# Ledger of designs, part 18: VH-VL binders against Integrator complex subunit 8-like protein

Target 1, 198 residues: Integrator complex subunit 8-like protein, of Dictyostelium discoideum (Social amoeba) (q54vk3)
Amino acid sequence: MNKIFGVKIDSQQKKRQQSNKNLTVFNNGRYLIYIGDIHFDRKFHREALRYYLLGCGLETAFYSDPVKTSVTNSKYLTFLSRRIFDCFYFLRAPMQAIVVSQFFGNLNQTCLVSFKIIQEEYYQLDTNYFQYIWELPLLEILLTTFTKQKDLKKIYLINQIISNPIINENNHPDIRKNFIKNTKHNFWKAISSNYLLQ
Below, E stands for the ipSAE of ESMFold2; O stands for the ipSAE of OpenDDE; V2 stands for 0.75 times the mean of E and O plus 0.25 times the DockQ between their complexes.

## First folded at step 7 (VH-VL)

Design d6 (from a22 with heavy chain N54Y N57K; framework fv_refanezumab; at its last look DockQ between E and O 0.02; V2 from the best seeds 0.00; counts 0 for: pae E 11.9 > 2, placed apart)
Fold by OpenDDE, look of step 7:
Structure d6 (fold): chain C 198 residues (1-198), chain A 124 residues (1-124), chain B 112 residues (1-112)
Amino acid sequence: as target 1 above (198 residues)
Amino acid sequence: QVQLVQSGSELKKPGASVKVSCKASGYTFTSYAMNWVRQAPGQGLEWMGWINTYTGKPTYADDFTGRFVFSLDTSVSTAYLQISSLKAEDTAVYYCARDEGYDFWSGYEAFDIWGQGTLVTVSS
Amino acid sequence: DIVMTQSPDSLAVSLGERATINCKSSQSVLDSSNNKNYLAWYQQKPGQPPKLLIYWASTRESGVPDRFSGSGSGTDFTLTISSLQAEDVAVYYCQQYYSLPTFGQGTKLEIK
């Protein structure tokens, strides 16, 4: 028992506290996101995406409800959303990427990158993800493109979404907020189910 | 009218516990995060942390871990701050304040609605 | 944590005159992705809770008089009251919410 500064520090307790601190570092969402970054930099986009989703899942608890559990600045969130976007893009999941682009925090950027993707990849856009669009300009871009391509099925689906009163930007702010919140949550749940359970 | 109404002033002895309530009205309670802010007498504002009003998950600032507990009763649109093992230095006005930053992606936003504050005095 | 520093600590201004309060952040609170400054100004009168005046550095909260304005970007911000009124006597706080929310130490504004 080494007395440092007159206090018997149980060396075993210090080791346990340090080991517990190390274990907490491995189990937090931030660490998983960091691992995602490593994979991303190595161009392992599928692995990166999985770690990002796992990390975000822990940080947001999107398996249950959308929450913010960690202190993250807006710059970091935008960065993360961009990397997730890129993962989907490289994995040939353009519609998922378009949905994620809504998290960029800049509608102009969202529209620009999505426009490009839609113009190039309109034929392979997964219609199952149309329901997760809450930005009206994106729906308009999709509608315009599908109209030009005479894709009646996709036109119909987009029109159904646009015609839903809940998506109206003029709704009361609380209604809009809840709609977006739920849409985000459902999107992440769907993505988690599709990419983590495989 | 959108408002936050807090419980009345408290006088406690050291070592006691106190629970402050913050009742929301005039808006959807679960659509906004709830923050707690401390202000010691004659001092500035200190952010204590926040609670997700939808999930009930609290997040504490580093200086407010352990003795401070955030909780909710969503059925009555009320947030609670409990302080245990009270100390003289806990003497302060405590405010609840809502924030539109309700999820991981939105981050924090300005506190647009505040409670009137609850004075907690800790004296022997 | 981002440290917010206000100047001056106290200010006395005559009625009808301009009041200027400065706030400096230890780090930039500007998000380049959306070009928004995550900065707010609050007014706190004696015995009252803080009231939001300005958010995103320069946007007035609803119901706030036009005489209040916020300016600045990055690390340096200013709250200006163009014509001081008697009801403007208060302590003013800047706040950043780019990261964990932190407040300035406050500036006491009095009538000269």
Scores: ipSAE 0.040, ipTM 0.647, lowest interface PAE 4.8, mean pLDDT 86
Fold by ESMFold2, look of step 7:
Structure d6 (fold): chain C 198 residues (1-198), chain A 124 residues (1-124), chain B 112 residues (1-112)
Amino acid sequence: as target 1 above (198 residues)
Amino acid sequence: QVQLVQSGSELKKPGASVKVSCKASGYTFTSYAMNWVRQAPGQGLEWMGWINTYTGKPTYADDFTGRFVFSLDTSVSTAYLQISSLKAEDTAVYYCARDEGYDFWSGYEAFDIWGQGTLVTVSS
Amino acid sequence: DIVMTQSPDSLAVSLGERATINCKSSQSVLDSSNNKNYLAWYQQKPGQPPKLLIYWASTRESGVPDRFSGSGSGTDFTLTISSLQAEDVAVYYCQQYYSLPTFGQGTKLEIK
């Protein structure tokens, strides 16, 4: 166990990390995420979403220790995506929630929660966000649903995405990886523009 | 502060219909599911089903799939239970109960806020 | 459906003594993925609606006195009142919400 002076380096490092979270908000995206959690627990979903988006932006844009920041992002991304999903669902933004479900890191769970939303909200899905779906099983669920409804506009849009050569399974795996990475980045940019500044 | 206020007691004859209201206040109505629970005189609690206050889609317990209809008016934060073709066995207190938020992972939650109950008496 | 069975149907306990109410489910209500038991306890006083006491088997709802505690896992659960007070006279219900919610038949608690 550490003692006073000289031997408290590990204890002071941990106390320093906690102090930084409380006192230097503009330099600490994690602190903004914690504020987001406070609003989320109070059911203030729009405020929670704003803090999550700002915290995520700061956390990914500032690299003073990229290895530890990458590990922290990986741990926070799974948790944060689930809370952001809830925020979009309760803000009556179901298509954005479907896109965020792809960040869960579990395709079966992604398809389960998104299938429920699609079956109940298909008539209100915002077509501006269709371009951010990269999981083929989700595209198949959407296509099947819109085909049953005979919604020709949405059928056309989904077929355009499925027909995109970039999604083709026969391409080199790195082509699909780059597509997904760029699509994720473009989605967060769009969401930040639409929800952080509004 | 957070509360559910139900409509008053009803006395009806067999074959009539009744509509019980449940008005929510102090919270965002569409963020929580609404359940209906029946309690016949001297008996225990019986879950009747729930309604998704965001979509308006009801789900009924098996014994309540016929004469019982759940509905909403979100503009006044109110849920409704309508019972048609009333029978003497429908005499009971009917409660509305909120569950803690909708979570796609859990599906159901405990019932944290209850209305005061509405006694429906069916008698000739 | 998951059947909930309470025991006893009624009990009488002296003021200041411990009261114990048991609840058994026909199937496990433990979700192994999150390690939570989907079990709640409610108190219903005469002429009043039920009041939530305990959720997730052992978590006390805000404003509930600490003399109320819940325990158990899987299929067997217990509500304990560590020191009975006069205002604790009520009917107590357990409820599972692992699937379609179902209630136990109730346990009437009286002062001996």
Scores: ipSAE 0.000, ipTM 0.479, lowest interface PAE 11.9, mean pLDDT 81
ESMFold2 (binder alone), look of step 7: mean pLDDT 92; pTM 0.943

## First folded at step 8 (VH-VL; framework fv_tocilizumab)

Design e1 (at its last look DockQ between E and O 0.11; V2 from the best seeds 0.00; counts 0 for: pae O 4.7 > 2, placed apart)
Fold by OpenDDE, look of step 8:
Structure e1 (fold): chain C 198 residues (1-198), chain A 119 residues (1-119), chain B 107 residues (1-107)
Amino acid sequence: as target 1 above (198 residues)
Amino acid sequence: QVQLQESGPGLVRPSQTLSLTCTVSGYSISSDYYWSWVRQPPGRGLEWIGYIYYRGSTYYNPSLKSRVTMLRDTSKNQFSLRLSSVTAADTAVYYCAREYDFGDAFDIWGQGSLVTVSS
Amino acid sequence: DIQMTQSPSSLSASVGDRVTITCRASQSISDYLNWYQQKPGKAPKLLIYAASSLQSGVPSRFSGSGSGTDFTFTISSLQPEDIATYYCQQSYSTPYTFGQGTKVEIK
């Protein structure tokens, strides 16, 4: 079992990925994901990431309204989140990786892997991606680290995010769901723009 | 192996509150997943009631929202369903089930518990 | 709410026959569709998830296809142990909804 930072990869995700490999070309999104896997296995992480993003993008294009209470693309993102995470990690994009770790579906795993990354690479975390953090425990980890490092700028940015009432876990479920959905959508849009155009 | 088991009274009087508990073994309900309730009236189809997330947040079917309360007891590794103001229409087999993240599928079910609403 | 219409409501076929069940959603649900088997007196059992993915431990004679609004569940060769009611379920949005079910019997 492949472990990232000592975190066990969900076997169910692997099974789902394997099932996707058998899909015909008629599902263009899944086909692109499959191509991404091929590149990933060859350690072509940039190419892999591009195909994963393209694959996800095609699936998203069918349901681009972030306001819908649907689980749009959540399935594919869950399946691919670890691969995409690895891509960002190997591409030395730690903040992007941290954001993607939120898609693991397991907060403990998210915090564990992110904690290690934050501790090791706090100095190169791209602040432009702070806005895509919705998990409060993750924000707290960031805040603690930056406080220790006396990075006033990053402390300020994180505090601005934490102080937003919408981040509160006690919010009405619909409000939080919508916020998370929009945040996810905006993140993937930003990533697609940055990495597909390069 | 993860197992779910429903428990509670099989008979409830009209206007009273139906209460069921699902005991989970082999996995902590506070670790991951959505823990759901689904019911099936005799000879009829399946109706999703709602879920409690491993973090404790709940979401209920709008058709039942005003009458449904779901709670969890992490110390006992249990989650519960309360349905208030029951009528004969609430007579059903009630199932607890594990739901994949983001509502993907119900992969593990309890055996079900029949609850009859009768005077 | 998304309505799921399942067809037929019941069918009878011989052992070895190909059985096909259809499910239609009132709106597009992408591939967020699951199929369950329910035997009498038992809880539903997940067979297919994500429209076409076979659940672990499920025989290969079971399959699913479709996307958007129209979905198909197939038993390639009906076996005696397959006598059950089958349900589709959308997981695209809450509240999750099920088809009315298809009762499969053997002649």
Scores: ipSAE 0.023, ipTM 0.663, lowest interface PAE 4.7, mean pLDDT 85
Fold by ESMFold2, look of step 8:
Structure e1 (fold): chain C 198 residues (1-198), chain A 119 residues (1-119), chain B 107 residues (1-107)
Amino acid sequence: as target 1 above (198 residues)
Amino acid sequence: QVQLQESGPGLVRPSQTLSLTCTVSGYSISSDYYWSWVRQPPGRGLEWIGYIYYRGSTYYNPSLKSRVTMLRDTSKNQFSLRLSSVTAADTAVYYCAREYDFGDAFDIWGQGSLVTVSS
Amino acid sequence: DIQMTQSPSSLSASVGDRVTITCRASQSISDYLNWYQQKPGKAPKLLIYAASSLQSGVPSRFSGSGSGTDFTFTISSLQPEDIATYYCQQSYSTPYTFGQGTKVEIK
């Protein structure tokens, strides 16, 4: 008497309720970061990067205005910076790795790892990411390297950034802090667009 | 584990210079962050004095700017406060503190050092 | 300079009571508002940053809310160890400024 259609409908209703619970778990930013770690430990760096970016985005509200809020410098993004650096390095995105090294919270280590990458990969550094360098020592390393290699286009681009008064460390602190916050936000948008949405 | 510790004389005469040193352990003051001084007169609120940036530049509260200098000794991992031409109004507990990225809040403080300005 | 005004200046409450402290900025500071606890004879301790984010190791009975100019700090159930003076502080613009403080006591 009971048609198979009735049984199928009941099973679909139960699946939808379970799927909703599972969907909520997968949208939790901290859980996504945990999944990213699982992929990272298995050396699946592209997938780890995608989960890290998605998880950090949920924890930091993807489209928050850094001038209006302080959330763009989320502890999760800073905490994951070394993992995200490794992902970019193994995916052969060296300029993105250099930008991420600035999140380490240790300028000496930032310069050490980035100097090595710059000496090895200078000819292939993506100039679209130069605008995201705020540490003057990194800009100086880049400029010295490109000058030695006589790369006039890259020399010009780095000089434009260094010459901008907004990067001056002796400026009113609000100017420098806002610049760094905006730069971090814009970098986050750029890598999310490039590695999540394309 | 990062710790901050103030040191210096507890008594200073009027018109002299108040000098305090903050010793930082567990983290290099040249690696990141803003390293600040904040003071609190007895029974009153907190006043930010200024900072020294991890790259060495300084910024001082305009209300004190003409009398304040801050220096650092990276080999000893210390930063210092000098406040010149002190008066009784400069009697306070002086704290060193670290300004962190999240909320630009002071997340680590020293224990505080009371400095009394008296004849 | 951005002026920070706290209310009340002091309060007394019983253990288990909900305690609310308000902080008003003289201009919009977005969510750049931090809350500190200072026990007698001790340095301030950060409780809440960015208006509503709880610092690591801080009990969940402490919370904050607000944006713009009006901010609220709440202790959901006052405990004896919460006897302290509480300060708000804006980190939107230098010079950083603190509220005058709110002294919390047990009745």
Scores: ipSAE 0.346, ipTM 0.727, lowest interface PAE 4.4, mean pLDDT 84
ESMFold2 (binder alone), look of step 8: mean pLDDT 94; pTM 0.954

Design e2 (from d2 with heavy chain F102Y W103L; at its last look DockQ between E and O 0.27; V2 from the best seeds 0.00; counts 0 for: pae E 5.6 > 2)
Fold by OpenDDE, look of step 9:
Structure e2 (fold): chain C 198 residues (1-198), chain A 120 residues (1-120), chain B 107 residues (1-107)
Amino acid sequence: as target 1 above (198 residues)
Amino acid sequence: QVQLQESGPGLVRPSQTLSLTCTVSGYSISSDYYWSWVRQPPGRGLEWIGYIYYRGSTYYNPSLKSRVTMLRDTSKNQFSLRLSSVTAADTAVYYCAREYDYLSDAFDIWGQGSLVTVSS
Amino acid sequence: DIQMTQSPSSLSASVGDRVTITCRASQSISDYLNWYQQKPGKAPKLLIYAASSLQSGVPSRFSGSGSGTDFTFTISSLQPEDIATYYCQQSYSTPYTFGQGTKVEIK
């Protein structure tokens, strides 16, 4: 793709591509991410998000086999999680942002940024994405907040998730790991479906 | 800087229990991560023994499960390995390592290793 | 258990040469494949995680690729300090398993 479009990459973009050199499986995916970066820098967050999702989708083969049980670790998504997070944040999709924050690779950071969002945007969190929360501390933050707000519906939903034995960290580690992998995969599929088809 | 250090006897008699302790510095073992043991017989490859999760749950290699016990002492910031009924086949360098789930469950930090010889 | 088959078992190359090591899993492990370097008398050192991600502080001459069952580790320009045994390791499922190792020497 790079050869077709003849786009010169600036030094900053080149550095980013270089940093992601080993993260990409497909050249087309890399190019899509690059286009995403261009849009992001221009503050076109919706367009940026689409290209990020397309790029990452190619890398993870989300769209090639929707019934595939094998889940990619999606290291590429992890590195892009911050940008995607920002896209959701600026698009006023706080619950999606909260879910993506779980990909930061740092639980403390996840909790800090999510706490802030939850405190500020608790009234507009899309409940459809609650199912994609696997970090117990994050669920606890949500539960606490909704309890304070006396939102019985959201309390119920969160309690259902928390009460699922599969999320319990004391469970067999392989069960939890598999659950998380599947949850991650399902989340990105859902997001791709919702934002790429719009 | 996070460091791991193995300690324990270098010699164990057959049928006895091998006991090793890993002391972690620079990070609390109760905060995060999987704390693992890996061994390497002399001149051979690597074998994963098991891990203890920062919350206390354990999982052991099925090949060793019946003989392995892992514990943690959060007050000392240590986790330990016990291997019962040892034989000459258990002679190896034993490593403690940090397993990081965000790095594709890779072992990103290792101790220096402790040689344990099983001999009469 | 997932078996990891690593090849070759040993190789000798000149300084500056491109070195390639392969690892095959008995079943799909997605990208849950890690590469380690072990020098004599030392613990293994993580070089590559998630099949192709370079660990922090590791020289850029090291790289990894692959997904599913077939993986490749590459040293783009072999250096004297790269003399070591290299191991692949699957972290897709427990028990975690390692390849048998590849001993890399300088001619």
Scores: ipSAE 0.128, ipTM 0.723, lowest interface PAE 3.5, mean pLDDT 86
Fold by ESMFold2, look of step 8:
Structure e2 (fold): chain C 198 residues (1-198), chain A 120 residues (1-120), chain B 107 residues (1-107)
Amino acid sequence: as target 1 above (198 residues)
Amino acid sequence: QVQLQESGPGLVRPSQTLSLTCTVSGYSISSDYYWSWVRQPPGRGLEWIGYIYYRGSTYYNPSLKSRVTMLRDTSKNQFSLRLSSVTAADTAVYYCAREYDYLSDAFDIWGQGSLVTVSS
Amino acid sequence: DIQMTQSPSSLSASVGDRVTITCRASQSISDYLNWYQQKPGKAPKLLIYAASSLQSGVPSRFSGSGSGTDFTFTISSLQPEDIATYYCQQSYSTPYTFGQGTKVEIK
């Protein structure tokens, strides 16, 4: 799936991803993630996504524990991000895919794949997920695109996010770090409610 | 491959300004990452000094911030440390390092270090 | 500032021994804990990030565990080339802080 956008997962994320797959067999949450991989390999992207979300949900008490949610982000969701991105892409959920690209661990890759999606799908990006964009270059790409298209509503929404002092790069770095942590938490909670409960 | 290399004078007199430059090869300092300075007094532990962000903003360790300035020269792909009013306590090996937020803000690439001695 | 306390400050072990170093944070840092190896005269080298994730190119005999305030670094079978000082570092909150180091020597 990375070949679609000319992006490759780096070797360290690949090794980390493989290590966690080996642990899934002996933990119910991890076992669900392994089942997600089986469905993903069969191209059953909706089922794969549901198993990934359910597995990570069990690990975090469905995102009610901020510490466990942070650990689950580091342990599972960051390296699953490429597969979850593909799930959203093939399920025609491009804004969710753009949000997940921020988990790739390579900002150049994040901007590259998201730029392509934004140029192709700008007219159907779900504004309910704009609040989950924390990378300033990505917000700039969105703003530039919506400005070219004269989409005044989306321009307004992106400007509200950019103007938020929480993401200002000149602010105390812990402010942005905590914002990203909380935004990851809230995104997975929202995605779980939307895609597990439909 | 990305490489970092420190350069600057190895001896600085007390009350003067210590100035070091980190030259980065194989990657543009304006493309990503936090570009940090870390120091280590001889035979002792490590102390983070601060960073310059790929977008240009800076943040300094509060214990040093009144004396620290970091700048960058994007055209030379360099970032620099200035530490004013130095004393013998500032004698250390100074490292530049790349800080990567997707590796839990770990320092994944380090320069070889430059010893700066503050002595009369 | 978050204080990082390593234990022990120094240890001596035989080749093949399991070596364990602990690191304690003065407050919860989730899994924002990194481990570095520093050989004499060299720059530190990242071994482990996010408490338990092994950096690329690092031998599998190195491992880390823990979350919250208590963290453990393990060398499963000490090798002669592992003589170094090991540092933990929290990256949860600025200023980022390091433990005082643990010097590992061969008996």
Scores: ipSAE 0.409, ipTM 0.754, lowest interface PAE 3.7, mean pLDDT 86
ESMFold2 (binder alone), look of step 8: mean pLDDT 94; pTM 0.955
OpenDDE, look of step 8: ipSAE 0.022; ipTM 0.676
ESMFold2, look of step 9: ipSAE 0.253; ipTM 0.709
ESMFold2 (binder alone), look of step 9: mean pLDDT 94; pTM 0.957

Design e3 (from d1 with heavy chain S57K; at its last look DockQ between E and O 0.11; V2 from the best seeds 0.00; counts 0 for: pae E 9.1 > 2, placed apart)
Fold by ESMFold2, look of step 8:
Structure e3 (fold): chain C 198 residues (1-198), chain A 122 residues (1-122), chain B 107 residues (1-107)
Amino acid sequence: as target 1 above (198 residues)
Amino acid sequence: QVQLQESGPGLVRPSQTLSLTCTVSGYSISSDYYWSWVRQPPGRGLEWIGYIYYRGKTYYNPSLKSRVTMLRDTSKNQFSLRLSSVTAADTAVYYCAREYDFWSGYDAFDIWGQGSLVTVSS
Amino acid sequence: DIQMTQSPSSLSASVGDRVTITCRASQSISDYLNWYQQKPGKAPKLLIYAASSLQSGVPSRFSGSGSGTDFTFTISSLQPEDIATYYCQQSYSTPYTFGQGTKVEIK
């Protein structure tokens, strides 16, 4: 499906561009994001996710361009993040959904939706994505939950993240802002690798 | 509902120390917010002076750093600004403000005091 | 320090007009830009944070856009109560800096 998806996207994109040159120019990721929305509205969450990731990837040179990645965070994120959150939730990837909730642009909403997922899905949370949590309230919720469940491995992993001086507010505030920016970039790059290239 | 109110002398002589206090009501200043001072000189725009944050740590605008001290008093729910060696150029309306992190380091001043005019005149 | 330059310094427009104010940063600030409204004799009021996010309770006629170095603030349909000075402010790094302001008047 993944390899067919990749080949299908490229060939359809090429043919679509050639058929539309009389009316508009489609050489960016916006058209792919629109296709993602069509699939999402039809409840095809896996395909929606792939189109969203491909569209954002094209807009950012697959997250290798910091300026374009910053623009993507502003330009697409508040609209797409809730849909991508839903895609991960319905694909049974709750930890990825929790990470994406940090892109909502509203910390209170981030904490409310993620608290519910953490309380319901704590036993299934993928530790490979713990490194992408930058909001201290979420780390606290995770730590409290894992402590109640006596999950020593996950407690250790969350404590390693919390104890990192980069997140600590004793540091210059710009250090935290740079950490968040880089973590956003690394997350999108990791998700693209995990969900587009397979 | 959070409210901020500046207080202090409205007139200060040159070379003396300007001292202002911001009283916070409806919220504890010991929480994880940044508490700032911002001033607006006559005929000029807004200038950020500095903030006090986590456990009383401070950071000051480098242009004023040598003359600025900020402190907090958690028992009175107040934070203060002291600006030494003032001149007429320090005449301004002084605002205290709360800086809120909306998400991912997107900080903005979401609550402001009403402002206090301080005139430096001999 | 990051300099913020607003344009124009003042403008006059009719009720119902679309008003546009621009703000340019001396270096990239991503989308860490805020817009404030200041009415005469009053403190500034936050309208927009993160370049384009409306603060709660702010009318939808206010909007912002841009990233990097070039930002735009728009009032889609100017109302009499919108007479004020508008400031951009970067929150990318300390020291935080403001634009010089744009005074908006009804003509």
Scores: ipSAE 0.012, ipTM 0.576, lowest interface PAE 9.1, mean pLDDT 82
Fold by OpenDDE, look of step 8:
Structure e3 (fold): chain C 198 residues (1-198), chain A 122 residues (1-122), chain B 107 residues (1-107)
Amino acid sequence: as target 1 above (198 residues)
Amino acid sequence: QVQLQESGPGLVRPSQTLSLTCTVSGYSISSDYYWSWVRQPPGRGLEWIGYIYYRGKTYYNPSLKSRVTMLRDTSKNQFSLRLSSVTAADTAVYYCAREYDFWSGYDAFDIWGQGSLVTVSS
Amino acid sequence: DIQMTQSPSSLSASVGDRVTITCRASQSISDYLNWYQQKPGKAPKLLIYAASSLQSGVPSRFSGSGSGTDFTFTISSLQPEDIATYYCQQSYSTPYTFGQGTKVEIK
């Protein structure tokens, strides 16, 4: 449990007891997102990212917080995804940005934006986040790029992911659904741990 | 605003095929989400029938799998339910619904049609 | 299939009362539970998703809690417009299954 800006967030535990009087959580995730926007506009991208993650956590049940009182609509979430993407981009976290681009709700846009990043930043893509790519076209872009660069290690890692039967688009839709669901959860947990608890 | 509307015959004879269509407005069924059918017998609870994925793949409740077929018409922005060999037990209000995949990975039926009563009777 | 069991099947309470409904899953479903309100002659309406997340536009008097197998739905102050049947639904795995419903009436 870490306290950020007066808010205690437990990113590891989904089950929060309502009776925990020591947990102070804002009831308005949109307010936190608004604060994130302020920071973003001021080019404080790390701070912006933190508030976006906190706000999104409240709005989207990332942390299964019982105090959540609203749900962000899909359009708003797309907007937030873009902001979070930009934060990662400016923070020189290109692989995280690429993962977040999968939340844009438009695969073509995802691929275009990610392609550019991959081409420009291929040498610093954090391999720890490869596991959070579920879009096959992105994996293919990565593979192609790393092949051109003769990066055998990254080629191997991407091939391991691509070769996983669970990624196959021809799988039963529920298999893919569950995979994506779990991948999303794991990603947000990882991001929360890395950016909120530090 | 996304809206769903069921349409089809309200009366079906035993052993015949129940056919319903859900017309979606305000969103393309080919863009995202799982488009589901749920039914409710009179005075009873809800039963999930199955869904058609935005990419066209289907999954049906195993209890109904042998009798259920779901299709989509992307040009009309519609998806349909076919239930064959109906009996009185299939009398129900049939709802089409959008299964929304939240950003966090949770799923729920966030938008429903008004429902269409289908009575199986000779 | 995962069986969902609600309790009680029906209840009657006064305006302003706290109402509690329980849902139990036959196996652990983590927090993949939704609550719906269905008024007579209407389609179900999503109130709560992910066990405790309030759907947009839903009054704050509605809440949900729980994880694993036991879940609770609460109306903090029952209003006349809350007369409906409430359903839990697991979204943990297909086939999706619903509780049998709880009919809420006002005395």
Scores: ipSAE 0.301, ipTM 0.772, lowest interface PAE 1.9, mean pLDDT 86
ESMFold2 (binder alone), look of step 8: mean pLDDT 94; pTM 0.956

